Miniprotein binders against q9ydz1. Designs and how they scored, part 29

Target 1, 329 residues: q9ydz1
Amino acid sequence: MVQGLPGEFEDYLYRVIASLYRYAERLVVVDYPSSPTRRSIDLIVSLPGSRVVLIKAIYDASLISKKEVEELSAVANSLGVSAVIIAERMGREDLLTGVVYDRYGVNMVNLETFENFVSGREEVYVTRYKDIYTVSISSEKLREKRLEKGLSLGHLAYMLKTSRKSIYEYERGVMSPSVEKAEKLVDILGEEILEPIDILTSPRKPVSKRDFDKPEEALVGEKLLELGFKVSHAKRTVVDLVAGRSGEEGVGSRIMIVVKRSREGRERMMSRIMKGVKMGSILSSSLYAVVNREEKSLIKDIDYTKTIVKDVREFINDVSRGRVEENEE

## First folded at step 9 (miniprotein)

Design s43
Fold by ESMFold2-Fast, scan of step 9:
Structure s43 (fold): chain B 329 residues (1-329), chain A 95 residues (1-95)
Amino acid sequence: as target 1 above (329 residues)
Amino acid sequence: SPEELREAIERIYEAIMIVLEAFELEEQGRLEEAMEKYREAVRILEEVLKELEKVLPRIDSEEERKAVERVIEFLREAIELYLEFVEMLEKQLGE
């Protein structure tokens, strides 16, 4: 069976969707662009506890490039939401259940690990970065248990057949022990030193602010940056820009923007706007269509509920005056 | 050529900032100053466009050539947009 065939991509995506329907309060399928290997986001889910997660779902994660993952990360970071890749393999390697992998700074897990985590059935303690497996520990509990047992840094290091510096760095959270060392630590100090991993952490990588395709995107993006928003340009999903700004209790304002792409017909732009409405709803984000005079006249004949239609000057005036609207409701 | 492309992008960014200043001047009712800023931005972009058009035929790398072509398309669209802003203000000032 050849990996990457259209049927195989759809079969895995449907398997992930079926699983997510058991746990998600809301789910939106992002089916744009049509090619799964060129799409940065496949699913958006709302999980119990008001957790919103952008999901890339692909059987073999080696079939997506740094560009797709960086856009997933940047969009999630700008909106202040979580991102995860759900996959079964990475080239020749099968993803192990109970292990969090790193793919260009985004957490990657297999479907079974994701299900076990969100259901509360099993916690995750092991991470893989490049070629090393390490175990998540509580640095504070490690120190506490070591002192309770009357062990010096040197004595514990001797028992683990490691250096005093290694124990010190574990207790500072600078490094995590290998599986072998973690097993010995648990034998000596007890399981209380283990700390479960939250696989749904938000990416924190900075976003590029000079990667714009249209002059309207550049003006809008730079103005939003000036106003304190985190801004990401998007090429591999339904919207062209996303922006977010911190608010009280960590919510804040979210804005998504659609502009006409090069050589794009009216039907394709309108399709992206309609899909953007669904994304805006689950993300509690305003959706703007930034259009020229000719395009604005066209849109007047088509009632797009929950899409705010502006030209670039109207948009910039609105955000400058603190007028930020959400697709709430 | 990568150095020239980086310089071009920096000048494009400068022009974008000037246009945002013009928007602020318009909001303050300072329409003649706003129009001057739009014209200044257009001048910068036209200079960058001419420089990149001269460099384009000399590029051997397909990846670099495509990158420069994308910037040229951006410049043409930005110049057209900013000239539209100038035209709108000329009509407003003439009334």
Scores: ipSAE 0.550, ipTM 0.861, lowest interface PAE 1.9, mean pLDDT 84

Design s5
Fold by ESMFold2-Fast, scan of step 9:
Structure s5 (fold): chain B 329 residues (1-329), chain A 95 residues (1-95)
Amino acid sequence: as target 1 above (329 residues)
Amino acid sequence: SPEELREAIERLYEAIRIVLEAWELEEQGRLEEAMEKYREAVRILEEVLKELEKVLPRIDSEEERKAVERVIEFLREAIELYLEFVEELEKQLGE
């Protein structure tokens, strides 16, 4: 079976969308770029409790590379939102229900696991990293129950057929036990030592990559960084830059920016801007189109949308005076 | 080559910060100082471009060669853009 066919990707995406409509308060489909394997973000959902999640949905996660996942991660980190990959397999391996996989620092689960988690039907306790399955435990409760049972680190290690150092590291929260060892721990200490995994946490590592395609992107990005924003460049979605900053006394500021791409016609840029408006709405983000002075005269009438049209100098002057943050409301 | 590319990128971002300083000077009405900063940024980028063009023929790795070619193209576009900023200021000062 060939999972790489465009129609097959679309069928799985629609299956995921149909599932998410049962749980999401809002859902936006990101259909740019049109190639599913080049696209870093497929869906953005707003879940109860004001949780916003960027979702990559693909049947076989081996068909996307580090570049797609790193961009998903970077965009999520910059905007202060969660990210997850929903997939059914990795090459020849099917993803197991109830297991969280690590894909370049982003949590990856199958659709059933995602549904069970967001519905509250089943908690997730098992993580897979490389070839190893581990169980999430509360280090504090592990130590508490061990001491309550009068067991030394050595006695517990002996019972689990592991080292004293391993038990110590479990109790420090530095490592997690295998499924077999976790089962033995539960048998000895009780199930209260288990800790549910939040599959919708922010990606673990910030992306420090300053790899811009255009000098205008670099200038805008560096200025936003100087002003305390977390900034990410994007090549595999609707917008070219995303930026986020937490306000000391107010709501956090989010900015998305569209810049004309090489060999891109006006119609395609306008399409990206319109799609960016939908993304901005669910993300509570301002949308800017940063264009040269020649292009500005051609798109100035988009003032009927939430799109703010500026040239590079105008944008820098506005953000220097705090006007970008003012316009976000 | 990875170390040379890293150094080139570092100098590129130094030039970008100088351009941002030039814009702050423009906001303060200090146009001649802003122009000096734009010219300084262009000079840095031209030096980096020359150095990368010199080492490009000696790169054996296809992956590294393509990375350097990408930075060279970015540098050329940045130089062109920053020279447009200089031209704009020259026009304003000539008024």
Scores: ipSAE 0.317, ipTM 0.756, lowest interface PAE 4.1, mean pLDDT 83

Design s6
Fold by ESMFold2-Fast, scan of step 9:
Structure s6 (fold): chain B 329 residues (1-329), chain A 95 residues (1-95)
Amino acid sequence: as target 1 above (329 residues)
Amino acid sequence: SPEELREAIERFYEAIRIVLEAFYLEEQGRLEEAMEKYREAVRILEEVLKELEKVLPRIDSEEERKAVERVIEFLREAIELYLEFVEELEKQLGE
């Protein structure tokens, strides 16, 4: 069964999708661009508790580059949503169940770890950082339990066969113990010192890159940045720009924008807009198509109730008023 | 050169800020002022374009030459867009 072997892009993606249907309240498949190794986002899921997660799903994470992961990270950060990579391998190394790996600042787990985490079956405590496995601990609880037992930094260090400096750094949260040291700490101080890892965090802020393909993208991007939005340009997904801004009482604003790409025909642009509608729905994001007046006639067959069609000046005026309309008749 | 590309990028963002100001002026009904700002942005980009076209024949690397050619193409598209804004305002104001 060559087509059923692990590592085939379509087979693994469908395996991940089948798993996610058991746990997700809503799921959107991002099948653009068509090449899985050039696509930054494969799936968007809504999990219980209104958690939205952008997912890159690939059997071997070595087959995607820094460019795909940085775009995944940037889009998630701009929209204020979580991101995760689901994979089984990293080149010659199989990903261990129960371990969170770092891939260019994005959490990476195998499918079993993801299922165990979202189902609540098993907590995750172990990270792989620079080829070292470390255990997540509560620095506050570590110090509290050490003091309750009347142990000095030196006494605990002696019991663990480590340095006083190591215990001090564990209690400051700047160093995490190895698996061996963590097991000894639990034996002495109890399991309460362990802190479960939330694998579904928003990625750290990416390095801002002003890399635009169209003049309209540059105008839109700069205006949104000026208005306090976090903005990311995208080349490896359905939309060309994403933007997000925190609001009062935790209510934010999200905007996704499609701009006609160079030498792009009507059918391809319409296809991207239709896929963008599905993404906007699950992300609670407004979707704009920024087009010239002549291009408006080319997209007349699109559902205008789900896509806001504007030229670049109309768009900039809309966002400058601090209001974004989701529907347009 | 990398320094000339950096300067070109900085001048490009200067032009963008001017165009955004023109959009604001246009929304306020200040059409003559908006048109002058679009023309100013075009002038800046035309100067940048001319500087890059002058340097292009002196680039020995085929890969570096293609990179500069892509920037030139982008600048030409930006100039074309801003000139369309000028033409629309000229029609609105009357010929």
Scores: ipSAE 0.514, ipTM 0.839, lowest interface PAE 2.2, mean pLDDT 84

Design s7
Fold by ESMFold2-Fast, scan of step 9:
Structure s7 (fold): chain B 329 residues (1-329), chain A 95 residues (1-95)
Amino acid sequence: as target 1 above (329 residues)
Amino acid sequence: SPEELREAIERIWEAIRIVLEAFEREEQGRLEEAMEKYREAVRILEEVLKELEKVLPRIDSEEERKAVERVIEFLREAIELYLEFVEELEKQLGE
């Protein structure tokens, strides 16, 4: 029994959470900001194999804009983690099971497709871009099997009722066949030519945007870029800035930063910090609160949250000297 | 114009980098150099602020106008912050 009932947006989110509990090793719910259509990230999950995925979950993906998806993409890219959108509809169109859609460079699938993929029940081979469905194939295996069968580019093209150039482009990996052509290729060369799609890959087209929210964010972000971090400014989630950098021998650093927002009171800032602690844990990220001297009093009671409190000059001096503390689990 | 906005944004990032240099000078005890760099950054931001305030009334797009208004708000806050850094250094130097 819970206090109050979830709305329609929360109903779908809870369906996704219930499904993910069956497969995730760890799961964090990101419930900030409170409006689902203004939130860039709804869930963070850790899947077997130490794969961390940022998830946007919304029944109708047309209700989120480029701004939400670009922030999801940028945050994932900066932290070196995967991102996916789970949705059932795009406006008036239902998402088909077994198909990966592109939403501003982020993979989008329906819940059934996601469950089938993470459970290992069904692999995904079909991508939808605009109105075109294409099938993922292994260019190397296509060429190998064609040669094994003694078929020339022209002979295979004739059998598929396509051009010699199309077969050449398939074998170069610059073109993917339609569902009809892929079916015929499998009939001739065998299903070994099919290449399953990893729906949990990193976003394809990360966005690099500098933002002018707070002067402290701009200083911190620029310094972290100078030090070789990938940096993203965030307005649609718990933290204001995320940064990631690969170290030698695979040792990396991840940093998340909270800065006091305009007209934000103690209670809201502390709430964001507490939610940031949960995010930091699953992401193995340091969490910093960058505050002025007066604002330090607002966070005096959160000494035990594993949050590192600095003013902007202290933070910049510390990171310049290689002092980045990771929040370990 | 988009060209003017691009140039304005480049100058803002130039000023931010100058402030980062001022932090380095301040850490090294080179307080006079740090103050000069803070003042240079403020000068740049004040020039950009004046230019954006002049073009704001001529922007037809509501989305572009709101974006420029946010940059103007940022500039005012950054100028205020950097001037606080100057004031702190002036007190240390006895000015």
Scores: ipSAE 0.619, ipTM 0.887, lowest interface PAE 1.2, mean pLDDT 84

Design s8
Fold by ESMFold2-Fast, scan of step 9:
Structure s8 (fold): chain B 329 residues (1-329), chain A 95 residues (1-95)
Amino acid sequence: as target 1 above (329 residues)
Amino acid sequence: SPEELREAIERIYEAVRIVLEAFELEDQGRLEEAMEKYREAVRILEEVLKELEKVLPRIDSEEERKAVERVIEFLREAIELYLEFVEELEKQLGE
């Protein structure tokens, strides 16, 4: 039996969904594309405090490639929302509870860690990066406690069997100690130096990637970039483009766009539009279908609640005149 | 080939920006100027397409070949779309 058969993926996804229903105010299942290993986003949840999170849920994270994770990251960054991967293993290694892992720049945790974090039952202090485990510490409290005990940088370095430069970099927040060094720091300075990690962060990678498949996408993407939006092209989810911008006065705006894909029939495009409506609702995002004149004639008579149908020129002219800039209450 | 592909993509986005200028001109009712800009963008894309089609048979790397084939497909679709914009304006302006 090959790992990653559809039933195995679906069983884990439903476990994650069942768990999230206990904590989420709202939850949307993104079931497109149908293949779990080709899909960049599986779930979108709204958590208490108006925190929206894009979630990739897969039992074994080694079964997804850099392309899926980079798209998850880019979409989250463009929309100004958080992203996380929930998984139980990475190839031959099981993910440890209480540890946040790095998967192509996106935080990855097991389901138990996610539940403990969002419920407030248990904080996360340990990260894993390139086979190294490090402990999150407060640089400010480290410096404060060191000075209270009358220890110089060199004296503390000697006690830890490390360099003066390492202590200096810990106190600058540039470097984190190993588990062994952190245990010694706690023994000397107290546990108050430990700093909990926020596992639900917005990815910080550059987003302005001009990797468009269709000329309509290139025109729309380029115009939105000119207007100061962060734009991401998507190939592995319901929508084709996402864009977000903090308003000049601090008012945010989010736009999602569906464009007809290569070899796509009308029924598949309509299905993506309908799924996009659900995504737009939880993300407080405008949803546009950018279609050619023939397609507009065919779908204009169908009542797609909360979808704005435009041809590419109409869309470009509307956004140029500021008609797309509002998140409606 | 990676350098040639990067240059091709830069020229493609030059043409994309010219089309965006044409949309603005068209919205202002400046139809003949818009049509000139669409034709300018088509000319650039046709030049890039011709250059990439000439290089494609000489590419031995499967990865590079697929990348160039993808850009050629984009170019053909973009040229077709921009020519449709030209045709619509020609109908509005007469013959």
Scores: ipSAE 0.652, ipTM 0.903, lowest interface PAE 1.3, mean pLDDT 84

Design s9
Fold by ESMFold2-Fast, scan of step 9:
Structure s9 (fold): chain B 329 residues (1-329), chain A 95 residues (1-95)
Amino acid sequence: as target 1 above (329 residues)
Amino acid sequence: SPEELREAIERIYEAIQIVLEAFELEMQGRLEEAMEKYREAVRILEEVLKELEKVLPRIDSEEERKAVERVIEFLREAIELYLEFVEELEKQLGE
């Protein structure tokens, strides 16, 4: 329609969306902010087995920085959901099918790998970290098969042209073999020693961050942290704060918060709220708009969206008294 | 310096904790104590603001300068917000 760069990013995003519609139970497109290289989350999908995944989709992952990836990871960790980057290349390097790459602590795969994994057609066994490729193995199965074949640690090490210590460390699960050594292990012990990688694991990194743009965000964020929520400040998506807390049985509350951004007009704030409603639905999260008196007039007509409108005091009083709503009560 | 900025941010979050304590006092109807806590938080933030404003012209790094400018902007907005809380309580007490 217009200039090529925005259309180019939209073309790849569309390819990813078209692919995911074949496998996802539900899909939400996050098209905010409008710049794809500044956006931390492009898609949210619900997959069979109650797996919710936050997806960054970009043809060349080198076009996004640590800031976008860290926010993707932090939001996913706060909400207790999975995160993945779907890309075809990383600068000059094309991503290989069947390989999980690490991008600032988030799993990155090409579209074909993602489709093969979610469809169950092909399992993934190879991880690339920095510049080394390793193969995922079951330490327990490795030891069982070695003993079943009557092989000592030294005998297996000799056959693989490696050290006894390396075999010992494989069996302890502290080291993974290279592709070459894994191929030899499979030749000797059988493919049962291979362990498929779950590319959709939830991020485990700390998410607590004191990086708020507005005083209202800081007050809300600190109060939620005090109450035991995992909180993430967001600058590169629809909402400004996300928070999640596991309950006694691992079932918790999820809260997303929109705060009016600097010089933001009514139309942009309303657009973010409407997109936040869709995100809240797929994430089973309540959505709050934390606003001042003047801002309440701007968003008066969003009552129908089930967005919970509060000022900062009202919000803090609400959560302090145990009124953590999944929807409008 | 990066260390001075980290110390400033720590003091800011100490002031935020005082404001959260003031909210709790307000919920208990202890309005005069709440107002005192808001004023205490404002004093801390005003002190941090003055310190950062003095340091800003001496910063060599453009990256560090912009980081300090962002914190100064946050401080000004926070002070204004907390003073609004004080003013609202003053009106309630004057009724």
Scores: ipSAE 0.619, ipTM 0.890, lowest interface PAE 1.4, mean pLDDT 84

Design t1
Fold by ESMFold2-Fast, scan of step 9:
Structure t1 (fold): chain B 329 residues (1-329), chain A 85 residues (1-85)
Amino acid sequence: as target 1 above (329 residues)
Amino acid sequence: SPEEAIERIYEAIRIVLEAFELEEQGRLEEAMEKYREAVRILEEVLKELPRIDSEEEVERVIEFLREAIELYLEFVEELEKQLGE
């Protein structure tokens, strides 16, 4: 398949990088695993206002599966950062500028929409979900303006050629109007009822799913969960586990962990650790390599000041005593 | 069921985490018994694993179980050596 060729994926990724560089304070390219359709995260950017965003960039979003998107969502949610998919197409359909699409619970926009949003040139108001286009409105302002103009639910419903129940559900925030109904609402009540969409919201909470790869991952994951961290297992990026926990006065704790994967050699594990250092820096996260005696032979010439090397019991004992972030050296 | 097997696996994982805490407290005999309990649970799951699941899914769970049993048995052997068993 032409769309599946590595050169085409790389060309689009470079276009996205060039665009984002104009707006980002920091940008990290996540080039692991090497296959773009198997990779959950392509870029991490830091935007003004301390906004960190995990980005999946792919020209045709139909070429990635639920597995990649769910991992992107889970990792972002665990770290307390935003996630977005930047794409131009969904199979045969071109993504419209100014529209936010839903892809397995993650916001998806074309590059132009992303640029317009982060630059402040244009706000986004339209969402597309399962073939339905709806307009984002403020339920509170809708009710306020309706009452201000002396309109009953029935009166407004009649003017919109809709049911009283629909107006009630709009005012409850349970339903969003179609583009046609929103246009009529604006004509009657004014533009103040429109609510711009923040495309960089945190993804919806992932479904809790226990995933099996290595016994060390399972032990570490369960201990971090017991200590109040949000934990996600990862198979389609540089690290094997990510964990985050809210701190006092908004200061959170973030942990990323690398464990040797099945049939993984020295060079591959070293590569993941080195890439993990870059990810940890932009995410303000500690990075751990959880290894046994044999696996230590695979870790050569790393910067131990940026990677904390522990065996599984050492890690669990340290985190249990609240010392996980103290042992960088 | 596969869901029941997963629940039992994570029960064994929590028992091992308790053993780590007991070991840190110097309660080595209790820690060793917890490791042995976890191994017993995982060996039971391995024996009772449903073969009607897809071959790939079954293989992944079996590989995990074998690696976990091996790891927990290493913990037992270390404590047996330390206690003189």
Scores: ipSAE 0.661, ipTM 0.895, lowest interface PAE 1.0, mean pLDDT 84

Design t2
Fold by ESMFold2-Fast, scan of step 9:
Structure t2 (fold): chain B 329 residues (1-329), chain A 84 residues (1-84)
Amino acid sequence: as target 1 above (329 residues)
Amino acid sequence: SPEAIERIYEAIRIVLEAFELEEQGRLEEAMEKYREAVRILEEVLEKVLPRIDSEEERRVIEFLREAIELYLEFVEELEKQLGE
């Protein structure tokens, strides 16, 4: 009857949830797998402006590995949605407010930075990669303001105590200035050269099509790749495969698939399907359970209006003919 | 190994061809493609079985066994359709 207090990891997650409740139009908690350090996605939020974000929330980001972050990135990229890590520290280092960190190609910010960004209270301009801080600038505005003030590349470089090549690369958008150089640029050209960072960009990492555990996943994944979907295999969340593509004439298509995992019981598979329904709803994704005849007995209590049940050949035939069914309300 | 993975995906693509043939009613051709895919996976399994020394290699063997079983089920289903 008596539920225990949240653990250390759950305490921070609840703090993030409470914050996001203020800004999100819809929020889904992904509590599978149960271990927070082995879970790739903790939250999915829908923000104003039709922005959907997959969120990993952990107090100390050093406690998650490349495997969790790469799966977060791959799932977000396949579905065409944003991903972010919300954390307070990275081992011995506290994350600074107003700074975007890079962790395996995913933007990482502290909770205060996330709140300030989504509320519109404070913009983010500073990125940290490895041990280097750089300031985001508009290359077009930099060039415009330099020319407006009659400055050559060499004259501006002299004033900044940098090379002509550095100014040229700033104006090409290939290089970003240090904080010190950015302050001097603002002094000379004005604050209009600063470009806010969108912390909610979609990650751009290749998806792994060759990390499938079940033969059904491999067949489905390979076929979806042949049809132009971006596909990722998932082991650290409720679904086993995600796929997305931009539809013809602006029609999008998103698919999530559940298959029975090795040594998985009926109860766990049904739990993943039920959680997958919630994920599918917020992601506007169809949810498929790809099952054999024997496995169909494991899901007899499922809501068939929210989960499309197919064997592997039925699924492949459907997608090959351009039939990706939407789940019913 | 990268070579073993490439052979596995060759078999997977052959099975996808068999699905297309089966959809076209070309059942004998589909059955031969499933058998070809099984032969490839059995060949890969024979090569990797003696070299189990990691979790990843164990996963590949488990995948191979399940894939062979699945493809043999497809063969059996077509055998029943073609000739009882």
Scores: ipSAE 0.673, ipTM 0.911, lowest interface PAE 1.0, mean pLDDT 84

Design t3
Fold by ESMFold2-Fast, scan of step 9:
Structure t3 (fold): chain B 329 residues (1-329), chain A 95 residues (1-95)
Amino acid sequence: as target 1 above (329 residues)
Amino acid sequence: SPEELREAIERIYEAIRIVLEAFELEEQGRLEEAMEKYREAVRILEEVLKELEKVLETEPDPEKRKAVERVIEFLREAIELYLEFVEELEKQLGE
């Protein structure tokens, strides 16, 4: 450990950052709020193939709660981007390399697994849910190879010491085999039946969209929902609302909104706006600050070319007329 | 209770939609109608506020009390904001 490096949680974050710099086209560090266990998003990376990923990085994933993960999930879902948790432990259990874990509907992997996946060095085939490890297979290839070898569902089930129904459900894609059964399937039918897991998928579960702290957030959120945006409120990151919508020509819209938080002073609000500019850039998102007249005086020194400043009525009238301003070139 | 809180939240969103209608009326120059919509939204929120304050009088669970208190804080801020909208329109109509 080099002297002068941050504490234990920050040391792991920097280790993840150093790794990601080797593979990412762009990387933004989301250092707000300052506490790692209260922060929903630590990093945003742009990977080859135009893949944008929201990352939560923490050594022990048991130290974050459902609230952090649900916000990570909701923000990713609303913006139409991927999310992943990078961690080494879950309480008393170390995460195994090559295994995707489930943490409240978000894929969780260790750093080595993430590096191997994004570099193309090793594909991932194993998922852990609760205490069960399963192997990802191609249902189509499984059926094809079984038939090529002249095996009935019952014959293959007998060879695997499982039920005919299990083989049928594997071939329908509704069940995945255990590691033991998958090894036997590969021995009988060949490796072609294995299907790599994309660890950088959108989160599996939708999250509640109506959890607003401020009346301005509720007005803005409800209007954006009426206009067909997917909207998420955020309490544990730089911005207060995120919204995304697919366009008819395949061109979508992304909006991020900062609203003054309870008992928040100028310094904290300005810091969040400046960090929001960096997030908007990597996410190709418009950034709005929705403020009242008094609050405008607190943020008068911002870069108005990178942040669109409106009061709540101005914002709602603009979006109602189909005018969503993008202030980034 | 959780059911009372869910009902309160739904009524809050009814008031929010009424305020959004008032914004549209205001853009059309229909200021008297907009003002009446803001007042209607305030009336709804004040009713919900009184109901939730009564819930706090009888709720023994600390976690449930905190959830209700958070909604009450939201309601007080929303009422204040909507009354500011009314005040701005009163000034426009009076001048």
Scores: ipSAE 0.678, ipTM 0.912, lowest interface PAE 1.2, mean pLDDT 85

